VH-VL binders against B9 domain-containing protein 2 (B9d2). Designs and how they scored, part 34

Target 1, 175 residues: B9 domain-containing protein 2 (B9d2), of Mus musculus (Mouse) (q3uk10)
Amino acid sequence: MAEVHVIGQIIGATGFSESSLFCKWGIHTGAAWKLLSGVREGQTQVDTPQIGDMAYWSHPIDLHFATKGLQGWPRLHLQVWSQDSFGRCQLAGYGFCHVPSSPGTHQLDCPTWRPLGSWREQLARAFVGGGPQLLHADTIYSGADRYRLHTAAGGTVHLGIGLLLRHFDRYGVEC
Short names: E, the ipSAE of ESMFold2; O, the ipSAE of OpenDDE; V2, 0.75 times the mean of E and O plus 0.25 times the DockQ between their complexes.

## First folded at step 19 (VH-VL; framework fv_greziprubart)

Design Gm5 (from Gk5 with heavy chain D56E; at its last look DockQ between E and O 0.56; V2 from the best seeds 0.00; counts 0 for: pae O 3.9 > 2)
Fold by ESMFold2, look of step 19:
Structure Gm5 (fold): chain C 175 residues (1-175), chain A 123 residues (1-123), chain B 112 residues (1-112)
Amino acid sequence: as target 1 above (175 residues)
Amino acid sequence: EMQLVESGGGLVQPGGSLRLSCAASGFTFSEYYMHWVRQAPGKGPEWVGLIRNKAESYTTQYAASVKGRFTISRDDSKNSVYLQMNSLKTEDTAVYYCARDEYGDWLYAFDIWGQGVLVTVSS
Amino acid sequence: DIVMTQSPLSLPVTPGEPASISCRSSQSLLYTNGYNYIDWYLQKPGQSPQLLIYLGKYRASGVPDRFSGSGSGTDFTLKISRVEAEDVGVYFCMQALETPLTFGQGTKLEIK
C-alpha cells in the first residue's frame, strides 16, 4: 500500500480587510485513502496583526495516509474567519488547494472568496469541484455570473507543505 | 494519479464523422465539468466546448466554429466524456484534448489535460 | 469573443536569466468580485498543456515559485525569475471570464 505523509503548516494570511482572523481547515480524500495518523481537520488560534497586512498562525499540519491508488488525492479546504470586538464571527474567505503530488517542500498561496449573505455552504461545495446548483441563483444570470456575483475577493492563505511518498514507484512518481 | 486518456482519432474525409472518447481515472469524474480543446499544428489552442455535471443538468456550450456539427456527451458510470464530430471540414484537423475544469463556472481552469489525439480531415 | 494577444512570440533566454511574457486582452478581465480571470499554461515539447497560474497570479499545485503572474484589467505578465532548461516550451494565456474561452497565440521559450 502506498503512503503519503503531509507535514507542514498554515503559515498565515494576507490581503484581508479584517484584523482578528483565524482559519478552520479540513482535508478531503477519496474513498481509497485511509488516514493512519493525524487529524483530518483543525482550527488556528486568532491572530490580530498589530500593524500591516498579515495574520500569522504557524499552525501545524501532520497527516499520514495509506492509499490503494492515485484516485482522490488529498485537498485542503480553508475557511478564514474574523472576530469582532463583540466576539461575533464572520466568514472572511473560503478556498481550497490541492496538496502537491511531487515529493519535497512547497509553498502554496491559496486565494479565498467571501460569500455574501447565506451562500457559505453552497460555495464550499462549488470550490471542491464542479459547482452545485446555488439556492439563490437568479435566472437572469448565466453560467459564471451565478457563481461569482454573490462573492467578493477575500485575502490569500499561505501554507508550507512538505510531502513524503512511499511505495509510489509503480505510478511513475519520484519515490 | 489523475489521468485523462483520449481515443478514437484518425483520418477522415471531409463531410465524414468521427467520435472521440476520453476516459478519466483517479478522481470523482461525475463532479467535474469537462472541456474539449483542440490545437491545429503550429497554432495556439482553440476551445471547442464544455459539458457540465449532473447538478447542472449536463448542459453544454460550444464554440461558434463547431456549433451544430459537434456534440459533447458524457457517461458518468464509465467515467467518460465524448465528442461526436459530424460534417467534418479540413479546418477541423487538430490534436484534440479533453480537459478537467477544476472549479467549473467559477474559474474555468484546466488542471488536468489528456495526451491528445490527432484528427486529420483530408480528402 | 475576447481576443488575447501575446508578446513576444519567440523568446530565447540564457539559463539563469529572467524572462517575461506579456498578454493583452481586448476587454477587461477584472470581474466585479475583484479577481482577474486569466490563466497561464505551459506546453513542453511533445506534451499536453499544464496549468501554471490561475486568477492572474496564483500558482497551480506543484509549480515552482520562480513563476509569477501580475497585471490587472487588460495587461498581464508572466515572469520567470531564473529560467531553467526544463522551462522550455510554449506559454499561452487564456481568458477565463466568459465562454467561448480564448487563448493567446503562444510564446515559444527557447534556451539560447
Scores: ipSAE 0.367, ipTM 0.770, lowest interface PAE 3.0, mean pLDDT 84
Fold by OpenDDE, look of step 19:
Structure Gm5 (fold): chain C 175 residues (1-175), chain A 123 residues (1-123), chain B 112 residues (1-112)
Amino acid sequence: as target 1 above (175 residues)
Amino acid sequence: EMQLVESGGGLVQPGGSLRLSCAASGFTFSEYYMHWVRQAPGKGPEWVGLIRNKAESYTTQYAASVKGRFTISRDDSKNSVYLQMNSLKTEDTAVYYCARDEYGDWLYAFDIWGQGVLVTVSS
Amino acid sequence: DIVMTQSPLSLPVTPGEPASISCRSSQSLLYTNGYNYIDWYLQKPGQSPQLLIYLGKYRASGVPDRFSGSGSGTDFTLKISRVEAEDVGVYFCMQALETPLTFGQGTKLEIK
């Protein structure tokens, strides 16, 4: 089996109007992928930026996968939550980004969207496995605007990801 | 490695037909929208059309310049997308690329492109 | 259709110097959700186009941080802080707001 090491961190986030932020995350893969070590989900601590708009988390990601194929390459789903002065939490944005497929270090900026309306349902749909998620057809009014109509721009989550590949030569990929 | 490979190009006379194929590998093809983009010699790219995924009932959209003449289809079991070109015109001469849409209708962004296949329409 | 207009069409640059490419759209690409729906692509000589920037400012995977996108509404700019030899090629902007998707004319970046 081929192996993939995903080592890095969720550095932080910018562009959010909220002052106290934390991030919930999850890693999604195809059925051919097996997690050998690490956790598939996590949550950062809360950070309140003191200077600028950068919330810092420095939350480590350390995943080791075995895979029988390239299908279902890992993707990261992100939920940025805000905490108000009373400790109440609300969703500030959600997004997803694919884990890079090339070996080496990568800096990723993941844009987020804030669901409008029934955010719980929209969030649930967005985090279902299987690539880009679509809104239910009944809630879509126009073709090109189907996903945009119910979202607002969120901030950006910044990640640093290192990717190590092993034994991918058997799949025609040189490491 | 994620890649797209086009095939089926060549020389055809005006009024003729040609079918291009694009084979995907290295990713879950069925999850992604696919686009066709063409580039005439010395010109910028021109969007030809798209086909959405199964969740969107494989709906398609086309540029006005090819609507009624070109048809995009896909076979997820073969990880392939196709471009059927009928009633070809000389102005259809171009390198044709298939491209993967990273975000679908959230955002049209083509993160993977094929190498392109040349289609020449000439008498 | 949305018309995308790039300038300049030719851009000779000395290695190590910065470069800037402008793209204007015939209508605003700022959507109600607050994002600008514009992509930037680079087509290196003899290669297929590759995605550099999406939503006006976000770098695609593998894109060096010397590339940056800015702008809002109808005026957008792609900047390269320090041009390298590998940056030679034709740069295209593309509006991703609505179909038909439309590209700029392209800007050919060459090394002096």
Scores: ipSAE 0.025, ipTM 0.696, lowest interface PAE 3.9, mean pLDDT 87
ESMFold2 (binder alone), look of step 19: mean pLDDT 93; pTM 0.951

Design Gm6 (from Gk5 with light chain T99R; at its last look DockQ between E and O 0.03; V2 from the best seeds 0.00; counts 0 for: pae O 8.8 > 2, placed apart)
Fold by OpenDDE, look of step 19:
Structure Gm6 (fold): chain C 175 residues (1-175), chain A 123 residues (1-123), chain B 112 residues (1-112)
Amino acid sequence: as target 1 above (175 residues)
Amino acid sequence: EMQLVESGGGLVQPGGSLRLSCAASGFTFSEYYMHWVRQAPGKGPEWVGLIRNKADSYTTQYAASVKGRFTISRDDSKNSVYLQMNSLKTEDTAVYYCARDEYGDWLYAFDIWGQGVLVTVSS
Amino acid sequence: DIVMTQSPLSLPVTPGEPASISCRSSQSLLYTNGYNYIDWYLQKPGQSPQLLIYLGKYRASGVPDRFSGSGSGTDFTLKISRVEAEDVGVYFCMQALERPLTFGQGTKLEIK
């Protein structure tokens, strides 16, 4: 099987009206993908921008996958949350970002949206309780697309992602 | 609850034979590689061998110390893995564990172990 | 075969204090993918071994964060930030790089 290493960080976010922000994230893959090391979900620390509108997190991403092909390529789903002075959290934006498929280092800007309809229902469906289990990427992606027509634009999450590939040629996988 | 349960251990004379069984429950047994690991009294564990899953043609590998004498097999319909031990020696005396391999050949990591079964080879 | 050497073999620890176990391999366990193929197991008294750490630094499911693995190449360390009574047992390192898989001698952690 081929191997995919995703190494990088969630740098931060801009364009949010809220002052105190953190990010919850998850990785979605096809059924043929196996996580060999790392975690499929995480949460950054809270940052309050002092100058400008950039919240900095520098949250590391380190994932090692095994795969039989290109189908079901990893995708990140991101939730930007705000925290008020009392510690109350509110969702500020939701977005999807495709992990690059070409080897090397990439800078990614992931736009987020705020659904105006069944926002909470969609989020609840994305995560399965009891562990770091996420629904299939296609299900989540389809849901996001549906609500795009009834969303308000949010801010942007900035990522730096390095991609390492192994043995793709050996298994007839071309990238 | 995921678990492995070994059986078939006991006392046997040198040169004798014994067959161990390991029954799995609580997970999709057929998808996983299975290993046998033994531990002599007061010593560290010793890898005995492995059997791969159907997708990898049920291939087996053995430690040099047991190769030619021990045979690992499995029956996915019974959620079981077996260790046939022939030409037993006194140095084969140990607690024998079956273990599930979470990652197969990608990474050998045993996340589920049986309780172990004692095999004593003595005249 | 890759030889795994642990030290110390006996480790008495006061509850609440940190503990450190060393494991050295006869050859590098660093694979071309950048990961170190070493596992750590704990065998509690009267029990079968249980997985603590895989690939040198990743905790298995259900393992408390007081356990951590570090090192690269041939020298590895398992650390317990604050030892609890339930941590008593024998700790083993195992190289997972190649067959035959080989274990260290074991380190017996006891409470003082």
Scores: ipSAE 0.012, ipTM 0.596, lowest interface PAE 8.8, mean pLDDT 87
Fold by ESMFold2, look of step 19:
Structure Gm6 (fold): chain C 175 residues (1-175), chain A 123 residues (1-123), chain B 112 residues (1-112)
Amino acid sequence: as target 1 above (175 residues)
Amino acid sequence: EMQLVESGGGLVQPGGSLRLSCAASGFTFSEYYMHWVRQAPGKGPEWVGLIRNKADSYTTQYAASVKGRFTISRDDSKNSVYLQMNSLKTEDTAVYYCARDEYGDWLYAFDIWGQGVLVTVSS
Amino acid sequence: DIVMTQSPLSLPVTPGEPASISCRSSQSLLYTNGYNYIDWYLQKPGQSPQLLIYLGKYRASGVPDRFSGSGSGTDFTLKISRVEAEDVGVYFCMQALERPLTFGQGTKLEIK
């Protein structure tokens, strides 16, 4: 079986107006992918930057997969949450990015969208590919901006991801 | 390896018809919107149209220059998108690309393109 | 339809020097959610187009950090901090705000 080692970190986030931030993350793969070691999801600590607007987490990602093919390549899902002075948490941004398919070190800057009003759960499903059609967005704005209208731009999540491939030479991929 | 491969191009006379195919591999095709983009020789690219996924009811949109003449369809069981071109005109001469839409209606960003296939319409 | 105008149309550069390509839209690409809906593509000789930048400033996977995008509203710039031989090709911008999606006419980057 071909193997992929995803090793790196969720460095932090910029561009959020909220000051106390943490990130929940998950990685999704197709059915032919098996996790050999590591955990598919996690959560950073809360960071409250005192200077500048960057939250720093340096949260490690260390995942080892086996796969029978290239279909279902990993996607990283990100939820940035804010915590107020009472400990209440609110979603500040949701987004995703694909794990790179070439070996080496990669800098990923993932945009996020902050859900407005009651659309949070429906919008989260839209980032899981092929998810259900947003019912209320379709009835209001059937067309191009149905997702954009129910969101505001969030900040950016920054990741450093190293990718190590093993036994992909049978698929014509340079390791 | 994620790939898109177009086929079905060639030479056709004005008023004729041609059907292009685009086969996808290496990703879960049924989750993505697909687009057609064409590029006439010596010109910039021109968006032709899109087809949405099953979750968004396979709806389509077309550029005004091809609306009523071209039809985009897909077959998720074959991981394929198609472009049926009818009533072809000489100005339809171009290299035709299929492209994957990474974010759908969130953001039209084409992260994977095919190699393209030439369609020549001449009398 | 939103018209995208690129400048320059041809850009000869010396390897190792910076390069800058401009794109102007006939309407603002800044949507009410706060993002600018513009993408940048490179078509290298004999190759398929490849995505470089999306939402005006976000680098696509695998794109070197010498590429950057900036601008807002109607004026956008793609910059290459140090041009390398592999960067030759035709660069084009595309507005992704509304359909029909429309492209600039292209900028051919060449080594002097």
Scores: ipSAE 0.437, ipTM 0.789, lowest interface PAE 2.9, mean pLDDT 84
ESMFold2 (binder alone), look of step 19: mean pLDDT 93; pTM 0.949

## First folded at step 20 (VH-VL; framework fv_greziprubart)

Design Gn1 (from Gk6 with light chain A60H; at its last look DockQ between E and O 0.44; V2 from the best seeds 0.00; counts 0 for: pae O 3.7 > 2)
Fold by OpenDDE, look of step 20:
Structure Gn1 (fold): chain C 175 residues (1-175), chain A 123 residues (1-123), chain B 112 residues (1-112)
Amino acid sequence: as target 1 above (175 residues)
Amino acid sequence: EMQLVESGGGLVQPGGSLRLSCAASGFTFTDYYMQWVRQAPGKGPEWVGLIRNKADSYTTQYAASVKGRFTISRDDSKNSVYLQMNSLKTEDTAVYYCARDEYGDWLYAFDIWGQGVLVTVSS
Amino acid sequence: DIVMTQSPLSLPVTPGEPASISCRSSQSLLYTNGYNYIDWYLQKPGQSPQLLIYLGKYRHSGVPDRFSGSGSGTDFTLKISRVEAEDVGVYFCMQALETPLTFGQGTKLEIK
């Protein structure tokens, strides 16, 4: 089987107005992908940067996959949370980024958005595990995209990802 | 490999009809909005329309230039999206692309494109 | 409809030199959520368009870091820090703010 090594880190985040930030993450793949080593989800420590400064997490990503093809290429889902002085956590941003498909080192900037509205609505848009999927509202969209109207820009999560490919040529797969 | 493959193009007379098909593979088709974009010879791309996924009730939107004449549909069981083109005009001549919309209504961004299929409307 | 205007329409570039493409929208693409809804696409010769930049400044997966997007409101720029031979093609901006989605005229980048 072909092998994919995803090695890197969630470096940190910028553009968040909140303090005491941490990131929940998950990796999603197609059914044909088997995780040989690593974990499919994690959570960074909390960092409390100065307002306007970058939050640093330096959270390691180390995944080893086996696959029979390119179908269902890994996608990283990110959920940025803030913690207030009372220890209460709020969703500050959600986003996802495709894992690079070309071998080498990559710098990824993942934009995030956050749900507006009630706390229940925010929870409904919370991090969802499983396979890759898009966020959807339970309303019918018009010309003014409903889902968009209920979101606000979050900050950007910064990642450094190294990709190693092995034995893809054996399966006639070109990357 | 994630792939979109269009078919069904060809030559048709004005007033005629064609049905384009786009077959998806390599990804969970049911999760994504699908878009149709066309490009006339020597021109820039023109958005034709979109169809949303099941979660968003398969709703559609069309460009004014094709509204009432073109219909977008999808069959998730076949991982396919279709473009039914009726009352074709010479100005409909173009390469037609289907494209995957990665981000849905939060953001329209087409990350996967088919190879395109030529539709020629001529007397 | 939002009109997208690109400049220049033709861009001859020497390999290794930087390139810059401008895209202007007839109305602001800055949405209330704080994002600019503009995409950049590249159509290489004989190929289908491919996504380069979304939301004005975020690179799509696999896009080299020599590509960058900037701007806000009505004025946007795609920059290539060091043009390579593989960068030849037609570049299009697209507003993704509202339907109908509309594209720029395209900028043909050629090697000088």
Scores: ipSAE 0.113, ipTM 0.748, lowest interface PAE 3.7, mean pLDDT 88
Fold by ESMFold2, look of step 20:
Structure Gn1 (fold): chain C 175 residues (1-175), chain A 123 residues (1-123), chain B 112 residues (1-112)
Amino acid sequence: as target 1 above (175 residues)
Amino acid sequence: EMQLVESGGGLVQPGGSLRLSCAASGFTFTDYYMQWVRQAPGKGPEWVGLIRNKADSYTTQYAASVKGRFTISRDDSKNSVYLQMNSLKTEDTAVYYCARDEYGDWLYAFDIWGQGVLVTVSS
Amino acid sequence: DIVMTQSPLSLPVTPGEPASISCRSSQSLLYTNGYNYIDWYLQKPGQSPQLLIYLGKYRHSGVPDRFSGSGSGTDFTLKISRVEAEDVGVYFCMQALETPLTFGQGTKLEIK
């Protein structure tokens, strides 16, 4: 059985207009993948950048999977939330990062989309189904407009992801 | 390693047909839109069409130059996408690539390409 | 359909020097959400295209920091701060705003 270790961090975020930010994250895999250690989801602390526009979290990612095949490769889903002085939280951006398949260290810059209006609640629940799909299939738009008309450009989440592969010989990857 | 491998190209007469296959490995094929792009000798790439994933009902779109003649399909159980090309014209001569669409309709970015397969339409 | 026009078509450069490639679209690629929907690809000799930049400015994983994208609306630029020998090939922009997706005609970067 092949094994994947995803070791790294959610470094932080830039380009958000909100000042107190935290990130909820989840990792989705196919049914052939089993988590051997770590947890599939988490939340960073809140960071309030004082002099720059970068929130720093340095939130560790340390996940160890076993898999029977290459189908279902891990994907990170990211929700950036803002918190006001009264403790109210709003979704400031949704995005995702595909975990690279090659061994080594990768710098990822994940764009996000801020939901507008009623899409805020729907997008906040977008961890179902393993992709960037909305939970409801009944969008009134098709193609790119179904996302772009209901969102604004958000900020960017920055990640450092290291990948260690073991026993991938049969898939053409040296380990 | 994430990989796409095209097959099924070759020489064909005008009016003929070919079916191209593209086999995917190293990623969750069912999550992604898949794209076909072609490149005529000495020219830049030309978009041929796309097929969406299961969550988006496998819908397709085509360039006007191929609509009605080409059909894109996929088989998620085999991690494969296909391009059925009918009524081929000499203008269809090109290297054909399949590509993975990283974000789908969120932004259309082709992060993985196959090696390409040559289709020559000549009498 | 959106027409993408690149310049120059041929770009000889000396290793270590900067290079700049322009791409102009027939209509704005800046969507109302605030993103510019343009990608940049490199096709090295004898290879398929590879993604360099998306949304006008985001580097794809593994792309060196010497590559950067800028511009907005209808005028976009790919810059290479210090050209290396492995950067030779043909560079294409692609608009990602709407189907049919369309490419520029290409810029061949050559080492002189």
Scores: ipSAE 0.585, ipTM 0.835, lowest interface PAE 1.9, mean pLDDT 86
ESMFold2 (binder alone), look of step 20: mean pLDDT 93; pTM 0.949

Design Gn2 (from Gc2 with light chain A60H; at its last look DockQ between E and O 0.53; V2 from the best seeds 0.00; counts 0 for: pae E 12.7 > 2)
Fold by ESMFold2, look of step 20:
Structure Gn2 (fold): chain C 175 residues (1-175), chain A 123 residues (1-123), chain B 112 residues (1-112)
Amino acid sequence: as target 1 above (175 residues)
Amino acid sequence: EMQLVESGGGLVQPGGSLRLSCAASGFTFTDYYMQWVRQAPGKGPEWVGLIRNKADSYTTQYAASVKGRFTISRDDSKNSVYLQMNSLKTEDTAVYYCARDEYGDWIYAFDIWGQGVLVTVSS
Amino acid sequence: DIVMTQSPLSLPVTPGEPASISCRSSQSLLYSNGYNYIDWYLQKPGQSPQLLIYLGKYRHSGVPDRFSGSGSGTDFTLKISRVEAEDVGVYFCMQALETPLTFGQGTKLEIK
């Protein structure tokens, strides 16, 4: 059985105009993938950039999967949230990244888009993890892609991802 | 793991018809828009058309050069997209690729391409 | 239709040196949401195109960081900071703003 270790961090975000930011994340995989260690979703702490425009989180990602094939390769889904001084939270951006398939260290810059209207509510309610709600979440997220013609750009989320593969030699991938 | 495989290419006379197939594997085919792109020998790619998913009613769009002659369809139960080519012209000679449109109308980023099939329209 | 014009059409390079490819569109690809709707593809000899850059500057998964995209509006650039032997092929830009989707003529990158 082939195995994938995804270890790294959600470094931070740039290009958001909101004052306090945190990021919710989830990882989605196909049915033949099993999580051996780590959690499928998480949330960063809040950061308030005061000098410059980068929110900084350094939020660790440490996931270990087993799989029976290359189908359903892991994808990260990201929600950037803002928090006001009264503690009220609002979805500020949505994006996703494919986890790279090659071993080694990768710098990922994940674009987000700013949801408006009913899509803000729908995306805010979507689970970003891969449990029984994965099919519903994929439907919501794919529908949100149709908003690009009527929405504004969000900021960018920056990640550093290290990938270690084991027993993928049957697929021609160096482990 | 994610893969597209075209088939059905070959030699056909002007005015003839040909049907290309593209079989998908390794991803949830029903969620994605699918694209056809062609490339004449020694030339850059030319967009042929697209078909949307079930949620968007399987609607299609075509390049002006093929509109009215080509029809894109899909069968989600077979993870396949098709290109029916009628009234073929010698100018239609090209390698035809199917491609997955990762983000649909949002970005139009073709992240998975098939190997292509050659269609030759000649007497 | 939006016309995409690439330059140069042929780009001989020495391995280890930088390379730069330009793409100009006949109308702005900058949409009101702040994104430039342009992709870059590489077609290696005998292969299908592969996605390098989307939305003008974002690297597709597995693309080395020596590739970068820049520009806005009608003028766009793909840069390779240090060309390697596996970078040989034809590079295409594609506007992704509206159908019909249109490609540039291509830039053939060759090793001198």
Scores: ipSAE 0.000, ipTM 0.539, lowest interface PAE 12.7, mean pLDDT 82
Fold by OpenDDE, look of step 20:
Structure Gn2 (fold): chain C 175 residues (1-175), chain A 123 residues (1-123), chain B 112 residues (1-112)
Amino acid sequence: as target 1 above (175 residues)
Amino acid sequence: EMQLVESGGGLVQPGGSLRLSCAASGFTFTDYYMQWVRQAPGKGPEWVGLIRNKADSYTTQYAASVKGRFTISRDDSKNSVYLQMNSLKTEDTAVYYCARDEYGDWIYAFDIWGQGVLVTVSS
Amino acid sequence: DIVMTQSPLSLPVTPGEPASISCRSSQSLLYSNGYNYIDWYLQKPGQSPQLLIYLGKYRHSGVPDRFSGSGSGTDFTLKISRVEAEDVGVYFCMQALETPLTFGQGTKLEIK
């Protein structure tokens, strides 16, 4: 099978007004993709930058996939959370970023949106369960107008991603 | 490789009809909105219309210049989007592109384009 | 309809030098959510357009960091820090705020 290595880090984030930030993330792939090593989800530590400064996480991403095709190319789903002085967490922004398909090192800037409305609406978009899984992952691409109308610009998550491809030519998969 | 391939273009007389097809491969076609964009010789691109995905009920929108004459449809089982062009005019002469909308109505960013197909309307 | 106006229409550049393309919209592309809904595309000779920048400043995957987008409201700029031979083609801005989506006239970047 063809192999894809996604190696990099969630560097940090800019453009958030909150003082204490961390990131929950998940990797989504098509059904034809098998994770050989790594974890599909994670959470960064909390960073408390000065207002206006970049939050740094330097959270490693190390994924090894096997695939029979290009369909369902990996996507990163990101949630940026803020923590107040009382330890309460709020969603500061969410977004998704396509993993690059070309071999090499890439710098990615992922824009985020934060939901406007009630706290319950925010929670509905938050990760559920014990891991960072989006409640409505399949709806991320649906109802786009609604999301646009009821969201505010969040900050930007910065990623450094290296992509390694192996044996794509052998299986008739052209990149 | 993620790819879009248009077909069905050619020469047609004014008042005639053509049906363009766009076949998608290398990605989950059903998840994405699809766009049609045309480009007349020596001109900039012109948006033709869009069709949304199943989750958004396959709704369509059209440019005023083609509304009532052109129809966009899709067949997810065939990973294909279509452009039915009726009552063609000379000003419809252009290279027609299908494009994938990466973010749908969130952003309208076309990240994958077909090679384009030439449609020539001439007497 | 929102009218997109690019300048210049022709841009001869020496390799290694910077380039700047302007795009002006007839109305503000700044949405209430705080984002500017403008894309930048490059159409290389004999090829289909390709996405460079979305939401005014975010580079699409695979786009070199020598490309950058800036601006807000009605005035936007695409910059190339150091032009390379492979950057030759026609650059288009597109407003993505509302339908009908509309493109600029295009800026033809050529190597001197």
Scores: ipSAE 0.051, ipTM 0.725, lowest interface PAE 4.5, mean pLDDT 87
ESMFold2 (binder alone), look of step 20: mean pLDDT 93; pTM 0.948

